VH-VL binders against Probable pyruvoyl-dependent arginine decarboxylase (pdaD). Designs and how they scored, part 12

Target 1, 139 residues: Probable pyruvoyl-dependent arginine decarboxylase (pdaD), of Prosthecochloris aestuarii (b4s6j7)
Amino acid sequence: SIFPPQCERISVEEGLKSLSPGEITFAVMARNSTNEHGRLIASSIGVALPADESVYGYLSEHHPYGQTEEQSGEYAEDLAATMLATTLGIEFDPNKDWDEREGIYKMSGKIINSFNITQSAEGQNGLWTTVIACAVLLP

## First folded at step 21 (VH-VL)

Design a_k (from j4 with heavy chain D28T, light chain Q27E)
Fold by ESMFold2, last read:
Structure a_k (fold): chain C 139 residues (1-139), chain A 122 residues (1-122), chain B 106 residues (1-106)
Amino acid sequence: as target 1 above (139 residues)
Amino acid sequence: QVQLVQSGAEVKKPGSSVKVSCKASGYTFTRYTMHWVRQAPGQGLEWIGRIIPILGKTAYNQKFQGRATITADKSTSTAYMELSSLRSEDTAVYYCARDSYWLRSYYGMDVWGQGTLVTVSS
Amino acid sequence: QIQLTQSPSSLSASVGDRVTITCSASEDISYLAWYQQKPGKAPKAWIYKASSLESGVPSRFSGSGSGTDYTLTISSLQPEDFATYYCQQYNSYPYTFGGGTKVEIK
């Protein structure tokens, strides 16, 4: 999902101060569940946030099995950056355009910040395990 | 169970072409990159190229540019490598291998097909 | 393109020996993998990003290195470790492999 320009990341605490009971806002949720012993599950939301405030960003959701928390989160960030590049019509390779030293993507020379929200778990036989990741957009 | 199953061995004459298939199962085909690597008898490994199935984008080792064509069919989760103008030095085992194109941790080519022997002889 | 030079090309060692295989790159890289290949079989992913073991790889294996110089070490060689080991850079296209190191048990 695309999100509008001028958005910035804020803490949950600061976000809650900005909300009134009964307000309607946009949220993105990823959910995953298992009752199979040893099954690794995760739920991730990836965010691609351009440094250029005039450009929209992208939210991804990803709910794999068989990926670690780190793998799932990084996948979600790469997916968000790739989809952003696709919607902007620019060339992008997340494996080559990631600058590991600076921790950013350089998408045709443009700086794209990224982060993820991930929850993971490993299933136990006969017990339902559920993981949820959620991001809320504030005006 | 993550698996790559390749088409069977081929015997070809010089000047002809071969198309090797690689059927993926047990994972989301479009979320990984597919590579092709060959190994001549008694020799090391040589990268031919790769395709990013979700984008349809390819890259080739310049040695094979113009002779190799890598494609993917997302609906069947199958990748293909076609090599034209075959010569005897193209005799090799051809492997498909997936990698984690979408992960910054770069886990390398983690799953390989069983290999397809292509023999070129007159 | 990035050239990888593996050394030695082959070695023979006894069970329990510590063996070390080297891989030198023609320029600085950040992404190097190791593969194990047994005769008649496809290569198996063994080590990724220089030092991280793939799932199921015995703890007697380790990888290290940075820049241009990388090593794979087997701390106590076992009979099942007989194989050819290849390093591979996935830093830039074309991806390239080292020439391989054949490990034989004496």
Scores: ipSAE 0.006, ipTM 0.581, lowest interface PAE 9.7, mean pLDDT 85
Fold by ESMFold2 at other seeds, last read:
Structure a_k (fold): chain C 139 residues (1-139), chain A 122 residues (1-122), chain B 106 residues (1-106)
Amino acid sequence: as target 1 above (139 residues)
Amino acid sequence: QVQLVQSGAEVKKPGSSVKVSCKASGYTFTRYTMHWVRQAPGQGLEWIGRIIPILGKTAYNQKFQGRATITADKSTSTAYMELSSLRSEDTAVYYCARDSYWLRSYYGMDVWGQGTLVTVSS
Amino acid sequence: QIQLTQSPSSLSASVGDRVTITCSASEDISYLAWYQQKPGKAPKAWIYKASSLESGVPSRFSGSGSGTDYTLTISSLQPEDFATYYCQQYNSYPYTFGGGTKVEIK
């Protein structure tokens, strides 16, 4: 997914203070559930913000089984940043690890920020456990 | 001229640690990844790990996870590799080597330090 | 991860001979380099991306290959080519090296 130019990250607390009914412009949700004992679940939203105010940003979602919070978040962030890098024509090798590609994106000066929003949990036998990650865009 | 100059040879006892330095000159330190490679006497080359100085992020060969620590000091253009819990099989020449991913085509490890002999004996 | 099998482990050849060294990867790769190392010296970058010569490498050296099979060739061996040659993949971590090929002059 893309999102409009001139967006910046704000905290949930600051966003809620600014929110009025009907003001949410765009929302992305990742959800995951399990009732299996010991199963790792996560839900992640990845975000990549361009440096150029005239360019759209990118979001991704990821809801894996068997990944840690860090693994899930990194995957989602990587996906969003790599889609943005491709759109911006940043030269990179898609087969290189995220660490190297993140370094290239930063050195390019065209991607100012990438981050993720992740919730994770481990399932309990016979009990449904659900994790949700959500990102919303405000006017 | 691009140059990597490493610290001098070390003699260590089993169970101790060693920290090898690699001072870079003649290029912009933060635009290149720094790798560490070792070579036991009479044997081949073994990749230890690398650091991306602009990010401070490291990756390690699984063989060395938990024992190797790679760091970089951007202000002095110097990379370091510390190996702990030394054993006799860690006796080797340790090299630093740089590479550049996107600014110069992907050349592999194009410049190497002179090597640092680390001898582990009781 | 990716294993590189280098052949032969050593060879002896005369000045003027054509020498061929092979490097076989356990899976398809896109990035392979060759290094020359002389006794007591650090490795030198020799060939990158399988076939591109590093600056200052004599034109008698060539590299070729793709996928899993790679070759370094010296068209006319010279006395200064006595060294051990290593292939190395820089496709994915951990980076790995071939076992080396020691080239001795008869």
Scores: ipSAE 0.000, ipTM 0.573, lowest interface PAE 12.7, mean pLDDT 84
Fold by ESMFold2, fold request of step 23:
Structure a_k (fold): chain C 139 residues (1-139), chain A 122 residues (1-122), chain B 106 residues (1-106)
Amino acid sequence: as target 1 above (139 residues)
Amino acid sequence: QVQLVQSGAEVKKPGSSVKVSCKASGYTFTRYTMHWVRQAPGQGLEWIGRIIPILGKTAYNQKFQGRATITADKSTSTAYMELSSLRSEDTAVYYCARDSYWLRSYYGMDVWGQGTLVTVSS
Amino acid sequence: QIQLTQSPSSLSASVGDRVTITCSASEDISYLAWYQQKPGKAPKAWIYKASSLESGVPSRFSGSGSGTDYTLTISSLQPEDFATYYCQQYNSYPYTFGGGTKVEIK
């Protein structure tokens, strides 16, 4: 997914103040569930913000089994940043790990920030556990 | 032009620590990954770990996890490797080497320091 | 961890001979380098990405291979080629080296 230019990250607290029941808003959501004992689940949204405010940013979603919160979040962030880097024509080696590619993206000066929003859990036998991460675009 | 100059040889006692420096010149320090590699006498090469100076992120060979600490000082273009709880088997020449993540160049470790002999003797 | 098996561990050859050193990886890799090291000196970058010669490396050296099997070849051995040669993968952490091949001139 892409998002419009000039979007800024806002805190959940500030965002909730500007929403009222019945409003229609744009959202990207990652959702994951399990009832299997010991199964790791996560839901992640990755975000990549371009330095040029006239350029669209990128969002990704990822909902794996068997990944830690850190692994899932980094994967989602990597995906969003890599899509933006490709769009911006930043040269990188896709076979290098995230740490090295993140360094290239930051060195380019064209990606000012990347981050992720991740919720994780470990399943319990016979109990459905659901994790959700989402990004909501405010007007 | 591109140069990595390491600190001088060290003689250490078991249980102590050593910190080897690697001063870079002739290139933009934050655009390259810095690796540390050692070579025990008469033996092959062993990767210790690396730092990505622009991010400050490190990765270590699991063999050295908990004993090795790799840092970088961007203001002086200097990388450091500290090895703690030294044993006699840590006697080796320790090298710094830069690695390009510059996309059009897949050189591996293209420039090496001169090496620092660390001798651990009881 | 990717294991590199380098062979032979040592060889002797005459000036002018063709010499081949092999490096076998325990899994497919995309990035393989060769280093030359002379006694008492730091390793020198020699070949990168399996087949590309570093600047200043004589054309009698070549590298080839892909996947798991790699070779370094010296087409006409010279006395100055006496050294130990190491292969090294820079595909995945931890980076690993082959055990080295000591090349001796008869």
Scores: ipSAE 0.000, ipTM 0.595, lowest interface PAE 12.0, mean pLDDT 86
Fold by ESMFold2 at other seeds, fold request of step 23:
Structure a_k (fold): chain C 139 residues (1-139), chain A 122 residues (1-122), chain B 106 residues (1-106)
Amino acid sequence: as target 1 above (139 residues)
Amino acid sequence: QVQLVQSGAEVKKPGSSVKVSCKASGYTFTRYTMHWVRQAPGQGLEWIGRIIPILGKTAYNQKFQGRATITADKSTSTAYMELSSLRSEDTAVYYCARDSYWLRSYYGMDVWGQGTLVTVSS
Amino acid sequence: QIQLTQSPSSLSASVGDRVTITCSASEDISYLAWYQQKPGKAPKAWIYKASSLESGVPSRFSGSGSGTDYTLTISSLQPEDFATYYCQQYNSYPYTFGGGTKVEIK
């Protein structure tokens, strides 16, 4: 997915101050659930912010089984940042590690920041466990 | 459930081509790199190449460069591998295999198709 | 391209034996996996990043190594462990496999 130009990250607390009960806004979510004992689940949203105020940003969602919070978050962030980099014509080697590619994207001067929001859990037998991660779009 | 279902066995003459399909289900097709690997009878495994479906980018083992073409159809969640100018040495079981990552592999190939036997004989 | 040399090419051992399979790379690598393959079946992911077991792999299996030298160890061989084991590097293209080690139960 993409999001409009000139967006910036704000805290949940700051976002809630700008909303009233019953107000309609757009949200993007990642969701995962399990009732299997010991199964790892995660939900992640990755975000990439362009430097150019006329350019759309990119976001991704990922909801794997068997990945840690760190693995799931990195996947989502890598995907969002790399899709933005592709849109911006930044050259990269697909076989390089995320750490190296992240450095290239940021040093290009075209991507300000990337980050992820991740929630994870481990399932308990006979109990449904659900994790979600959300990004809410405010102008 | 994640599945990779390949097209059926083929018998080909030398000099012809074959196109093997791999239909993915149970997951978001564009979120995982797809590999092709072959195994000649009684022999080990040989990597042919891969496609990153969301980017449309391919990479090939140079042994197959110019003969192998890997494609993906996102609308049908299907990957294809075409091998041209077939020789008897190309007789093998051809596998598609899903990577655990969307780009370069970090965790290997976690789901494999059932294999497609291609027999090249005159 | 990076060559992987497995040894032995085959072995026979009794139930309960400790077995060790080696995989040597032609240059330093950071990404090494192991696959188990039974006759007539597709390979199964077994170990990734040299030492991390895939889900459902019995704890009697372990992997170790770094640089050029890697091992897969079965601490107490069971009848269901009859298979061929392949190492695979995914450090750089082309990805390559070792020649395989066939493990037979006496």
Scores: ipSAE 0.453, ipTM 0.819, lowest interface PAE 2.7, mean pLDDT 89
Fold by ESMFold2, last read:
Structure a_k (fold): chain C 139 residues (1-139), chain A 122 residues (1-122), chain B 106 residues (1-106)
Amino acid sequence: as target 1 above (139 residues)
Amino acid sequence: QVQLVQSGAEVKKPGSSVKVSCKASGYTFTRYTMHWVRQAPGQGLEWIGRIIPILGKTAYNQKFQGRATITADKSTSTAYMELSSLRSEDTAVYYCARDSYWLRSYYGMDVWGQGTLVTVSS
Amino acid sequence: QIQLTQSPSSLSASVGDRVTITCSASEDISYLAWYQQKPGKAPKAWIYKASSLESGVPSRFSGSGSGTDYTLTISSLQPEDFATYYCQQYNSYPYTFGGGTKVEIK
């Protein structure tokens, strides 16, 4: 998925003020569920933003089993930033860890920010537990 | 020319802390990762951790997690490593070393400081 | 963490001999370096990415290997090559070093 040109992140509170009942808009959603006792689940949206506002950014989705909130969020952020870096022609070593690759992306001058939205949980036997992370695009 | 210059030798008592500095010159400090490695007398090399100065992000060998603190000051091109709760076993030469993170020119730890002897004794 | 086993721990050889040092990793890696250290001095970067020589390293040195098995070779040993050589993986944290190989010239 894309982060539209000249779009910026706003708070949920600010975003809700700009929406009307019945309005149609686009969303990117990551969803995960389990009924297994002790199963770690997470849902993450990663976001990467280019320095040039006229260029698209990227969103990623990640919904793993067995990862912590931190691991899931970092992975999603990495996915989005790496997709953007590839699109922008930034050279990087895919085998370096995220911290080092993030440094390379920032030093390029072409990627200014990345972040993630993550929800996580641990399942209980016989109970369905669902986690959702969502990014909503406003007009 | 590219150079890493470390602070001088230290003698410390058990239970105290030490902070070693590493001044970089001859290159853009924020374009490289800074690592810290130690070598006990007559022994091999042991990785302590690293900092990515442009991000301020650190990673540590679990052996030192909670005792080692690595920082960087971009305005002075200087990295620091502080080791707390010192014991006799921490007696070693402590090195800083820079590491490239440029894609496909990853050279490992290509430039090392001269080393700082830290002696921990009663 | 990834363990590196260097062999031999030490060796003695004559000027002109071919010398081979091995480094075995406990799992597959993609990034291995070699360092030369002389007594009382900091390590010097010698070989990176298993086979690429650092600037100023004589062409009699070579590195090879992939996966778990790596070697450093000196095709014709010279007096200035006496040192301890360390392999190091920079594939994943924590970065780890081999135990070192001390090369002595008879």
Scores: ipSAE 0.006, ipTM 0.622, lowest interface PAE 10.3, mean pLDDT 86

